VHH binders against q9ulm0r997to1333. Designs and how they scored, part 29

Target 1, 337 residues: q9ulm0r997to1333
Amino acid sequence: FSIPVHFTNGTYHVVGFDGSSTVDEFLQRLNQEIGMRKPSHSGFALFTDDPSGRDLEHCLQGSVKICDAISKWEQAMKELHPGKSEGGTRVVKLMYKNRLYFRSQVKGETDRERLLLASQTSREIVAGRFPINKELALEMAALMAQVEYGDLEKPALPGPGGTSPAKAQHLLQQVLDRFHPRRYRHGAPAEQLRHLADMLTTKWATLQGCSPPECIRIYLTVARKWPFFGAKLFAAQPAQLSSKENALVWIAVNEDGVSILDHNTMQVHITYPYSSVTTFGGCRDDFMLVIRSIPDKSSGKSHIEKLIFRMAAPKIAEATFIMASYMNHCTTTVNPP

## First folded at step 6 (VHH)

Design p32A (framework vhh_4orz_3)
Fold by ESMFold2-Fast, scan of step 6:
Structure p32A (fold): chain B 337 residues (1-337), chain A 119 residues (1-119)
Amino acid sequence: as target 1 above (337 residues)
Amino acid sequence: EVQLVESGGGLVQAGGSLRLFCAASGFTFSRYAMAWLRQAPGKRREWVALIYSEGSTYYADSVKDRFTISRDNAKNTVSLQMNSLKPEDTAIYFCAAGWYSTSRYFDYWGQGTQVTVSS
């Protein structure tokens, strides 16, 4: 059998497997073929798309057989769309993405890992899950344009050599759609959109002759300046607040713990180290964190704080499993069995 | 070693002019965007002007039409021509180099040069 594995940069690689192949065996084969380190070092994992198309991709566990994962996805599709097997039936999509990020593993990164990390970061920037101003975002978009399209071609009259002005404008729009935050373009005046395209042209032109690996290294150097680089962000509403529309926050999950960020500015309100997290996970359709404070100096007693957040059920599951994975990594690294 | 060295600061009367210079060494100057930022007493650092490697320029609204940024890639220098100076232009002026248009992300910084505008 063979199946394409889709990457964050829009490319794919076809991987062979048999009826007994596990996810671990499948990934070992993939990683050897594309130049990736093992998942415990790279933090990359294999996901299936959501059969309903509504929510998050599902991470595949290493011991699961690829054939079983495909069958489970196909069964879920049949249950969601009974009797609609013909023209509208989707096929399973396997996706390869960074799931866990460890600063200690940066030194050993391969060029392929850097490319896929940068591409994934670009998707987060476009989706609004990365703190970036309009101008820096254009510089980041220009770096990705250089990686994907090479040197910017000057507009020219139709003929051999050069690009037509209409085709050039279409390319600039594709670059902005692929690599620039949607929030800066949706509802923007026409003059603002023209200014963004002009700025993109200016920034992309400065990269003439820059190789894809060079652009990717620059991109990641910039992106890693954010302390939450590699964190998974989940939109959530604190249930303790009586506010109506302004209660929205980001829950950021990374190797340091669980952090609460301002939804608009993405500035940190508070960070809870995993050592302080007593209980976490789903609780009555909400996401729950139970935090144990350090002992009070005056009384010597620890205090327990219960935090409840409204989140979509699939996102609660993803946040819970990622937290568990980070906590398991810490336990294995410090105190091996 | 990477160095950015500012010069040209001083005391000037309101309505006067000053020209700041920044000499760069230790990196591929022609590939970097160059910027001037300023910090007045008791205030946050403020971006003033940016020039890209190809020569495109951008200015903060507070200095548009009064300040002009320029570069000489052969001499590895960036300059800021400041005209019609106002007392509120009093600040330490910093030269910065990077691929980015924000002060958070510049790779290299000078030590700054003082500009004082008397009324």
Scores: ipSAE 0.000, ipTM 0.162, lowest interface PAE 14.3, mean pLDDT 82

Design p32T (framework vhh_4orz_3)
Fold by ESMFold2-Fast, scan of step 6:
Structure p32T (fold): chain B 337 residues (1-337), chain A 119 residues (1-119)
Amino acid sequence: as target 1 above (337 residues)
Amino acid sequence: EVQLVESGGGLVQAGGSLRLFCAASGFTFSRYAMAWLRQAPGKRREWVALIYSEGSTYYADSVKDRFTISRDNAKNTVSLQMNSLKPEDTAIYFCATGWYSTSRYFDYWGQGTQVTVSS
């Protein structure tokens, strides 16, 4: 058997497998073929798309057989769309992307890892899950344009090989749609959109001759300035004892712990180190964190705080599993065998 | 008020070494990336080396393993150690900085310092 694995930059690679192949064995083959390190070093994992068609993805565990994962997805599809599969069949989509990020592993990154990590970061920037101002976002968009399209073609006087102004504008709009935050363009006047395109042109032109690996390294250096680079962000609504509605927040999960960020500004409200987390996971239909504070030196008494968040059920499971993975890594690092 | 002043250029024999310095003033040096670029006779300006605020360094393929960029945040200086110099390294060397941290886009530039490598 063979199946395409889709990457964050829109490309794919076809991987062979047999009826007994586990996800771990499948990833070993994939990583060998495309120049990636093993998952424990790169932090990349294999995901299936959501059978319901929403923007949700399911991480595949290493011990699971690929054939079993495909069958489970197909069964879920039949249950969500009874009778539809008889007239036309949808197929599972395998996605390969970063799941866990460790600063200690940066030095050993391959060029392929950097390309896919940068592409994934670009998707987060576009979606508004990365704090970036309009001007810096144009620099980042220009770097990705240089990686994807190469040197900017200058509009020449109309000739057999010249680029028309309309064709140039279409390309600039395509770059903005792919690599620039939607929030800065949604509802924007035509004058503002033209100004953004003009600024993009200037930034992209200065990158002439810059190689894709060079642009990717610069891209990641800039992106890594954000302390939550590589964190998995989950939209959540804190539950209160009163019936009053609560504001949305981001729950950011990374190697340092679990953080609560302002939903709009992405400024950190509070960070809970994993050493302070006593219990976490699903609680009924909500996500729960139980935090133990440092003991009061005068009384020796510690305080326990219970936090409840409303989150989509698949995100609760994913947040729980990512936290467990980071905590397991931290425990092993602190107390190595 | 931003000022970048290069020094350390000169004439050197092929295979020799030079160390360039850039003294920066008028901005919070420790928060910004610093770059070295060069312009050879008859050629366009090209990027040589970049050091970000946190210390990460990047080099053009033509100088990798021969040049080393470093910074001293206490003295507001960036330096470029140039080893195994070749005649092709002959150029005016510029110090540059920018709030956007790109390899080819910078808001501020020095006047440059001449480096001449004889065969």
Scores: ipSAE 0.015, ipTM 0.277, lowest interface PAE 6.4, mean pLDDT 83

Design p33A (framework vhh_4orz_3)
Fold by ESMFold2-Fast, scan of step 6:
Structure p33A (fold): chain B 337 residues (1-337), chain A 119 residues (1-119)
Amino acid sequence: as target 1 above (337 residues)
Amino acid sequence: EVQLVESGGGLVQAGGSLRLFCAASGFTFSRYAMAWLRQAPGKRREWVALIYSEGSTYYADSVKDRFTISRDNAKNTVSLQMNSLKPEDTAIYFCAKAWYSTSRYFDYWGQGTQVTVSS
């Protein structure tokens, strides 16, 4: 059998497998074919799209058989459309993307890993899950344009066969839509959008001759300046708040712990190292963190704090699984056999 | 690894001159814009001078016509010639690497070198 595996840059690779192939064996084959390190080093994982189309993608466990994962997804699709007997509405989509990020593994990154990581970061920038100002956003979009399209074509003179001004403008709009934050363009007047396209042209032109690997290296150098680069971010609302302010926050999960970020600025409010996390996971319809603090000097007893967040159920499950994975990595590093 | 090492700072009397040097390593120096920034006590870090990969130079109004930025691509150095120094030029001066040839976003800078201008 064979199935395409889709990547964050919109490309795919077809991988062969048999009826007994596990996810681990499937990924070993994929990684060898495309030049990726093993998942424990790269942090990449295989996901299926959600059958309902409404929830987050589901991470596949390494011990599960590929055939079983596909069959389970197909069965879920049948159950979501009972009475529809025509050969299904969708086919399972396998996706390969970064799940865990470790700073210690950066030195060993492959060019393929860097490309896919940069592409994934670009999607986070577009979606507003990455802090970036207007000026830097255009420079980042220009780098991705150079990676995807190569050198900017100069405006055609009036005459036969060249790139038309309409075609050039369409390409610039496509670049902005793919690589530039939506928030800086949403509701913008036509003259502002034209100005952004002109600024993008200027930025992209300065990259003439820059190779895709070099542009990707520059991109990641800038992106990694954010302390939460590689973190998984979940929109959440604290259940208990003294003032009646807008209570939205980001829960950021990475190798350092779980952090609460300001929803608008993405500046950190507080970080809880995994050593301080006593309990975590779903509690009824909410996400719960139980934190054990250093003892007060006056009392001498450790303080225990319960934090409750309203979060979509699929996000609660994903946050819980990612936290457990980072904590397991920490445990294997600190606990000798 | 990118390394930027500043030198040439010191104490000088008002009206005097200093030349700052920055030795760069760990990247293809000739491909990137380089800059000098400064931070005075109690003030925000401010940009002073910028040189693009192709040699175009730009200066903050406060230092224009007094400071000159230059680069030596063969030696991987950028320098700042500071003339007609004023007490308000007292600051820690930082060498910075832009993330590409014409960018004003800086991704690395050194530890800085102290410049003190006495009255």
Scores: ipSAE 0.000, ipTM 0.137, lowest interface PAE 18.5, mean pLDDT 83

Design p33D (framework vhh_4orz_3)
Fold by ESMFold2-Fast, scan of step 6:
Structure p33D (fold): chain B 337 residues (1-337), chain A 119 residues (1-119)
Amino acid sequence: as target 1 above (337 residues)
Amino acid sequence: EVQLVESGGGLVQAGGSLRLFCAASGFTFSRYAMAWLRQAPGKRREWVALIYSEGSTYYADSVKDRFTISRDNAKNTVSLQMNSLKPEDTAIYFCAKDWYSTSRYFDYWGQGTQVTVSS
C-alpha cells in the first residue's frame, strides 16, 4: 500500500506501508525519508481530516494500524452519505504537523522541521491565532513569498521571461491569501487591497537574493519572540461570566502550562503551571480546569479554584489530550540525544 | 561553494536513449535529495525526477517508466537514464539540490545540459 502525507507548506510525500503497519512504524518510515527527528523530539504527529468536511482534525495514536484508521474514516464517510454519489467522493487526507512544541528542542531542529514550523505558524497567522499587526504581517508574508516563489519578478517589458501586470497582481493576491491575516483583508474595499499588494511588493523586493533557509530563519526568529509561540489556542467563553457582555478568551496550551489570553489583544491574563492543575478535561458540555494554590502559611490550607469554559466539543477533547501529553512529557524520562 | 555540473546531453532520434550525469561538490551529498528538472523552449521549468538520500525515487507522469534516476554517494553523482525518448522531451535538463529534504524547494541548480530529440 501507499498513501500521500500532506504537509503544512502544501507539499506531500508518498509513504509505503504494510497492511499491519502501525502509526508509529509509519511515522518512523516517514521521518527517516523526509529528514525529521523522532516525534518525541520534534513534536510532530499524524492527523486525519474530518469526514464531515469541517475544520476538525483527529490525531492518530501510535499503536493504531494505518489500515484501521483509513477504514474507520471511510466508514464514517459512508455513514454521513449513505448511498450518495456525485461522480466524485472525498478520500481520507493524512496531515503531518507540529502538535507539541518544546523550547529545549530548538537547537536540534532539522531544516525540514523549521520549514514546516514556519508554514504552520503562517497558517495560524492567517487564521487570527497569532498576535501580529498589519505591517509586521506584510513583512512575514514577504518572507514566505520569498521562500515559496523566490525573487520578486518585476512587471517586464514585452519579451521572454516577462511577467504581465495582471499576472503579477494575481500572484500578490495569492501570497496575501496564503500568508497574511484574513482579518486585515476581510470586507476591505478594492483600493485598500491594492494598497496592501503594493506594500507587499515593496517588502518582498527588499528580500531579493535572500535564500529560503535564511528567510525561514528570520521568520522563526521573529515569530518566537511571542512567549506563546507553538502553543495551541482554543476560543473559549468563561461560564462564570454572568454579564450580557460575554467576552471570549483564548485558552493557550503549551509546555509552561495553561494560560488565559485576552481574545482581542492576545495579551496574557494568567498562566497556570501544570503543577497547579489538579483536574482538567470535559465536564458535561464544558471544559474544566481545577487549580490548586500553594498552601497559605498562616492557615496551612490550599485553595481550590474551579474554572469552567464553554468550548466546541471537539476542541475540548483536543485541549484535554494536548494538556495530558505536555504533563506526561514533564514526568517521563528524557530521550537520549 | 556548492557546485552542480551536468553532462551527457546531446542530439538523439525519437526512440533513442541518453544518460545525464551531475557531479556535485561543496555539501554533504549523501544527506540531500537530488532532482532533475527540465525547461523546454517557451515553457515553464518542470520537475522530472527526484531521488531521496535513502534511495526512494519519484517521477513525473510524463516520464514514468521511461526515465530512471540513480545516485552514487561515494562519487557524489546523480544520474538520469532516459529511454524511449520523444520529441516532447526536448529541453535543457537541470540538476538540482533539494533544499533540506523538502522535495519541492531547490536551493542550488546547475547550468543545465541541452537534450534535443528529433523526429
Scores: ipSAE 0.000, ipTM 0.173, lowest interface PAE 14.2, mean pLDDT 82

Design p33E (framework vhh_4orz_3)
Fold by ESMFold2-Fast, scan of step 6:
Structure p33E (fold): chain B 337 residues (1-337), chain A 119 residues (1-119)
Amino acid sequence: as target 1 above (337 residues)
Amino acid sequence: EVQLVESGGGLVQAGGSLRLFCAASGFTFSRYAMAWLRQAPGKRREWVALIYSEGSTYYADSVKDRFTISRDNAKNTVSLQMNSLKPEDTAIYFCAKEWYSTSRYFDYWGQGTQVTVSS
């Protein structure tokens, strides 16, 4: 058997397997073929897409057989779409992307790991799950344009071999759609979009001669300045009223703990180290965190606080599993932060 | 608004020396690498010297051992000491600010200062 594994940069690699192949054996072959470290060093994991198509991705455990994972996905697909023929049914998509990020894993990173991590970060930037101002957004888009398209082409003179101004403008629009935050272009008139394309052209031109590995290194150097680089972010609404109404927040999960960020600015409001988290997960239709507070200096008394968040059901499961994974990794840590 | 203002250019005979200055404003100078680039008539801009925020310096082969770049973080100034000047050093010299800690790529340039070496 063989199956394509899709990467964050939109490319894929076909991997061979047999009926007994486990996810661990499958990834050992993949990583050898594409030049990546083992998952325990890179933080990358294999996912299947959601049969329902609602972006609910399932992480595959290393001991699971690839054939079993595919069969389970296909059965779920049949149950969601009864009566559909094989030719009219979606096929399983295997995806390989970063799941757990640790600052210690930066040492020994390969060029392939950096490329895929940068591409994944770019997807988060486009989706609005990364703090980025308008100027930085254009710089980051320009770096990815240099990686994917090479040097910005000079204006064509009349004659064979040149690119038309219309084709050049179309390319700039594709770069913005692919690598620039949607929020900065939402509802924008055509004139504003042309102005953004012109600014992108200026930034991209400064990168003339930059190689793809060099641009990726620059990209990650910039992106890693954010303390929550590599964190998984979940949109959530506190169930309790604050002032007049509930405010949206981001729940950020990383190696340091679970943090609450302002939804608009992405500035941290509070961080709860895993040592302070006594209980977490789904509670009815909400996500719950039970936190043990620092002892009060005046009384020497600590208390337990329950935090309830309205969150999409599949995101509750995802947040729960990722928190559990970070906590399990930190179980052998003697001194939490 | 980032502003870079160069000074110190002029006419000098081959074998002579000049010192260029760049006054920077509108950003946290101490956190960025600064560079000197030059452009001769009809040619593209060429990188000449770079100084990192921590003081490490790098030079193009064409100017190595003749030019010295330095900075004064208290005064937001970067300087270029040019010794043993050659006719080939004739160019407009530009001060440039590093783009987001990239050290190789620059987002702001001054208007430049003309250096002319005769002989």
Scores: ipSAE 0.000, ipTM 0.137, lowest interface PAE 18.0, mean pLDDT 81

Design p33S (framework vhh_4orz_3)
Fold by ESMFold2-Fast, scan of step 6:
Structure p33S (fold): chain B 337 residues (1-337), chain A 119 residues (1-119)
Amino acid sequence: as target 1 above (337 residues)
Amino acid sequence: EVQLVESGGGLVQAGGSLRLFCAASGFTFSRYAMAWLRQAPGKRREWVALIYSEGSTYYADSVKDRFTISRDNAKNTVSLQMNSLKPEDTAIYFCAKSWYSTSRYFDYWGQGTQVTVSS
């Protein structure tokens, strides 16, 4: 058997497997063929899309058989769309992307890892889960345009090899849609969008002759300046806030712990190291964190703080799994056998 | 407040040499990459030379082996030694601060210093 594995940059690689192949064996083969390190070093993992289409991505555990995962997805798809040909025509999509980010592993990164990390970061920028101002957003979009399309071709006079103005405008719009924050373009008048395209053209032109690996290196150097680079961000509403203070926050999960960020600025309010987290996960329809503070010097007893967040149900499971994985990694690497 | 002030520009004959200086202030100079860029009349601004915080240097093909970029972290200065100058080197030269220590993305530039090479 063979199946395509899709990457964050829109490309794919076809991987062979048999009826007994586990996810671990499948990933070992994939990583060997595309030049990736093992998952414990790269932090990349294999995901399936959600049959229901609710933007749920399911991480596949290493011991699971690929055939079983595919069969389970197909069965779920059949159950969601009984007797409907439209639902029955969709096939499982395997996706390969960064799940856990480790700063200690940056020195050993491969070119493929860097390309896929940059592409994934670009998706986070577009979605508004990465702090970026208007000027830097155009610079970053230009870098990704250079990676994906090469040198900018200016509209030429009509003739063989010339680029039409309509095709040039279509390309610039595609670049903005793929690599530029949606929030800076949402509801913008046509004149403002044309101005953005003109600015993008200027920035992209300065990158003439820059190779894709060079652009990716620059991109990641800029992106890693943010301390939460590689963190998974979840939009959440603190349930314990007074009705007067109903504000969204980001819950950021990375190797350092669980952090609460200002929703608008993405500046950190507080970070809870994993050593301080005693309980976490779903609690009815909410996400719960139980934090054990440093013992009170006057009483000698630890204070326990219970934090409740309203969060989309599918994201509660995702946040819980990622936290558990970071905790497990920390324990395993600190206390080697 | 970040400030970059260029000096050392002037008129020189082809085959001659010139040294440009940039005085930097308002940031921790030793932690950032510094660059020289140039813009000739009617042409786009182009990168010329880059020096990383750790001292590694990189040059555009058009100036390689003729230009040398250096820095003095104690004095917060970056300089560009230009040898074997050609009329094609005529441009306004800009000093630029990198966004990060190893990046070619620049967030601040000076006002520039004019270099004119006569044939």
Scores: ipSAE 0.000, ipTM 0.119, lowest interface PAE 18.9, mean pLDDT 82

Design p35F (framework vhh_4orz_3)
Fold by ESMFold2-Fast, scan of step 6:
Structure p35F (fold): chain B 337 residues (1-337), chain A 119 residues (1-119)
Amino acid sequence: as target 1 above (337 residues)
Amino acid sequence: EVQLVESGGGLVQAGGSLRLFCAASGFTFSRYAMAWLRQAPGKRREWVALIYSEGSTYYADSVKDRFTISRDNAKNTVSLQMNSLKPEDTAIYFCAKGWFSTSRYFDYWGQGTQVTVSS
């Protein structure tokens, strides 16, 4: 058997497997073929798309057989379309993405890891899950344009060797759609979109001669300055309201702990180190954190606080796994190599 | 309006030293990478040194161990200390602003300052 594995930069790689292949064995083969380190070092994992077509994805566990995962996806597709043969032409999409990010592993990164990590970061920027101002957004989009399309081609006079102005404008629009935050373009008049394209052209032109690896290194150096770079963000609604009516937040999970970010500004409200997290997990639609507060000076007793968040069930499972993985890593004694 | 003004160029004998200065205005200087480039007669512009916003420095092989780039964020200046100058170093030296704090790609070139090294 063989199946394509799709990457964050829009490319794919076809991987062979047999009826007994586990996800771990499948990933070992994939990683060898594309120049990635093992999952424990790179933090990359395999995901399946949602059979219903929603924005929900499922991470495949290493001990699961690839054939079983495909069969379960196909069964879910049939259940969504009962009594119809329509689902027979639909195929599972396997996606390869960074799941866990460790700062200690940065020095060992391969060029392939950096490319896919930068591409994933770009998708987060476009979707509004990465804080970025208007000027930096254009500069980051220009870097990805140079990676994907190479040197900017200037419109030429009409002729056999000429480039159509319409084709040039279409390319600039594709770059903005792929690499620039949607929120800065949503509802924008045509004149403002033209101005953005002109600014993008100026930034992209200065990158002439930059190699893709160089642009990717610059991109990641800039992106890593955000303290939550590499964190997994989960949209959540706190069950207990203070003075707000149904305020949304981001729950950010990384090696430093669990943080609550403002949904709009992405500014941190509070960070809970793993040493302060007593219990965590889900029950149906709720994600729970049990936090042990610092002891009061007048009393040696710590206070326990229970935080409840509304999250989609698949995201609760993923948040729980990621927290357990980071907590295990941070509570063990780590000796440098 | 971004402005970069170079100074400190001149005539010097081989083996001598010069210090170039670049005064920057019109942007938050401390947040951007800065670079020095040069252009010799009949040659294309080439990069010689850059300094990131946090102070990391990088040099072209032709000037490594002879040139030192530094910055003063309080005065919005970047400087290039040139030691053990060679006739091959004769060029117009330009100051450039990076796109980001760690950019290796530059816009906003200054007018340049002439450096002439006699044999």
Scores: ipSAE 0.005, ipTM 0.232, lowest interface PAE 11.4, mean pLDDT 83

Design p36A (framework vhh_4orz_3)
Fold by ESMFold2-Fast, scan of step 6:
Structure p36A (fold): chain B 337 residues (1-337), chain A 119 residues (1-119)
Amino acid sequence: as target 1 above (337 residues)
Amino acid sequence: EVQLVESGGGLVQAGGSLRLFCAASGFTFSRYAMAWLRQAPGKRREWVALIYSEGSTYYADSVKDRFTISRDNAKNTVSLQMNSLKPEDTAIYFCAKGWYATSRYFDYWGQGTQVTVSS
């Protein structure tokens, strides 16, 4: 058997497997073929796409067989579309992306890991899950444009066989769609979009001759300045912490714990180390977090605080599993819970 | 609109000195690295000196002991003091604005100021 594995940069690699192959064995082969370290070092994991087409990707555990994962996905497709026969071929999509990020593993990164991590960061920037101002956004987009398309080419004067100005403008729009925050372009008039394309052109032109690995190193150096680089962010509405119905926050999950960030600025409000988390997960369609505080210096007594967040149901499951994975890692390393 | 205006160029004898000025507007000057680059007739544009937002300075080997870059964030100016000038220093000198996140690249350049060193 063989199946394509899709990467964050839009490329794919076809991997062979047999009826008994586990996810761990499949990843060992993939990682050897593309130049990645083992999952415990890289933090990368294999996911299946959502059969329903919603934004829920399922992480595959190492002991699961690839054939079983495919069968489960196909069964879910049949359950979501009962009795309906599709004329086209819709198959499971396997995706390989960073799931857990550890600062201690940065030194050993491969070029392939850096490329895929930068591409994944770019997707987070586009989606609004990364703090970035308008100036930085154009600079990051230009770096990724150089990586993916090489040196910027100016269109020739109009003539048979030449590149039209319209084709050049279409390329710049594709670059912005792929690598620039949607929030800075949503509802923007055509003139503003042309201005952004012109500014992108100026920055991209300055990168002429820059190699893809060098652009990726610059990109990650800049991105890693954010303390929550590599964290998984979930939009949430506090039920108990806010008096406003539409007061949103980000729940950020990383190796340090679970943090609450301001939704607009992405500045940290509070961080709860995993040692302080006693209970977490879904609770009556909400996400629940139970925190045990250290003993108060004045009273000498610890407090228990119950936090409830409204989150999309698929994101509750994702947040829960990511937290469990980081907590499990902390239990098995030098820094116990 | 980013605007960089160079001044201070001119004709000077070998061994002499000149001081170049760059007046910047249209951006938050104190947050950006600034650089001086030069282009001699028939040659490629080359980097000469760089000053980071915090004041750290770097120089090309050809000018390291002779040129000094400085900035005045209150006046939005960057300056280049050129001492012990040589005929090889003859070029158009450009002030350049660095990127917001990095000083590896420059995305805006002034019109330039001509420096001619006679032997």
Scores: ipSAE 0.452, ipTM 0.779, lowest interface PAE 2.3, mean pLDDT 87

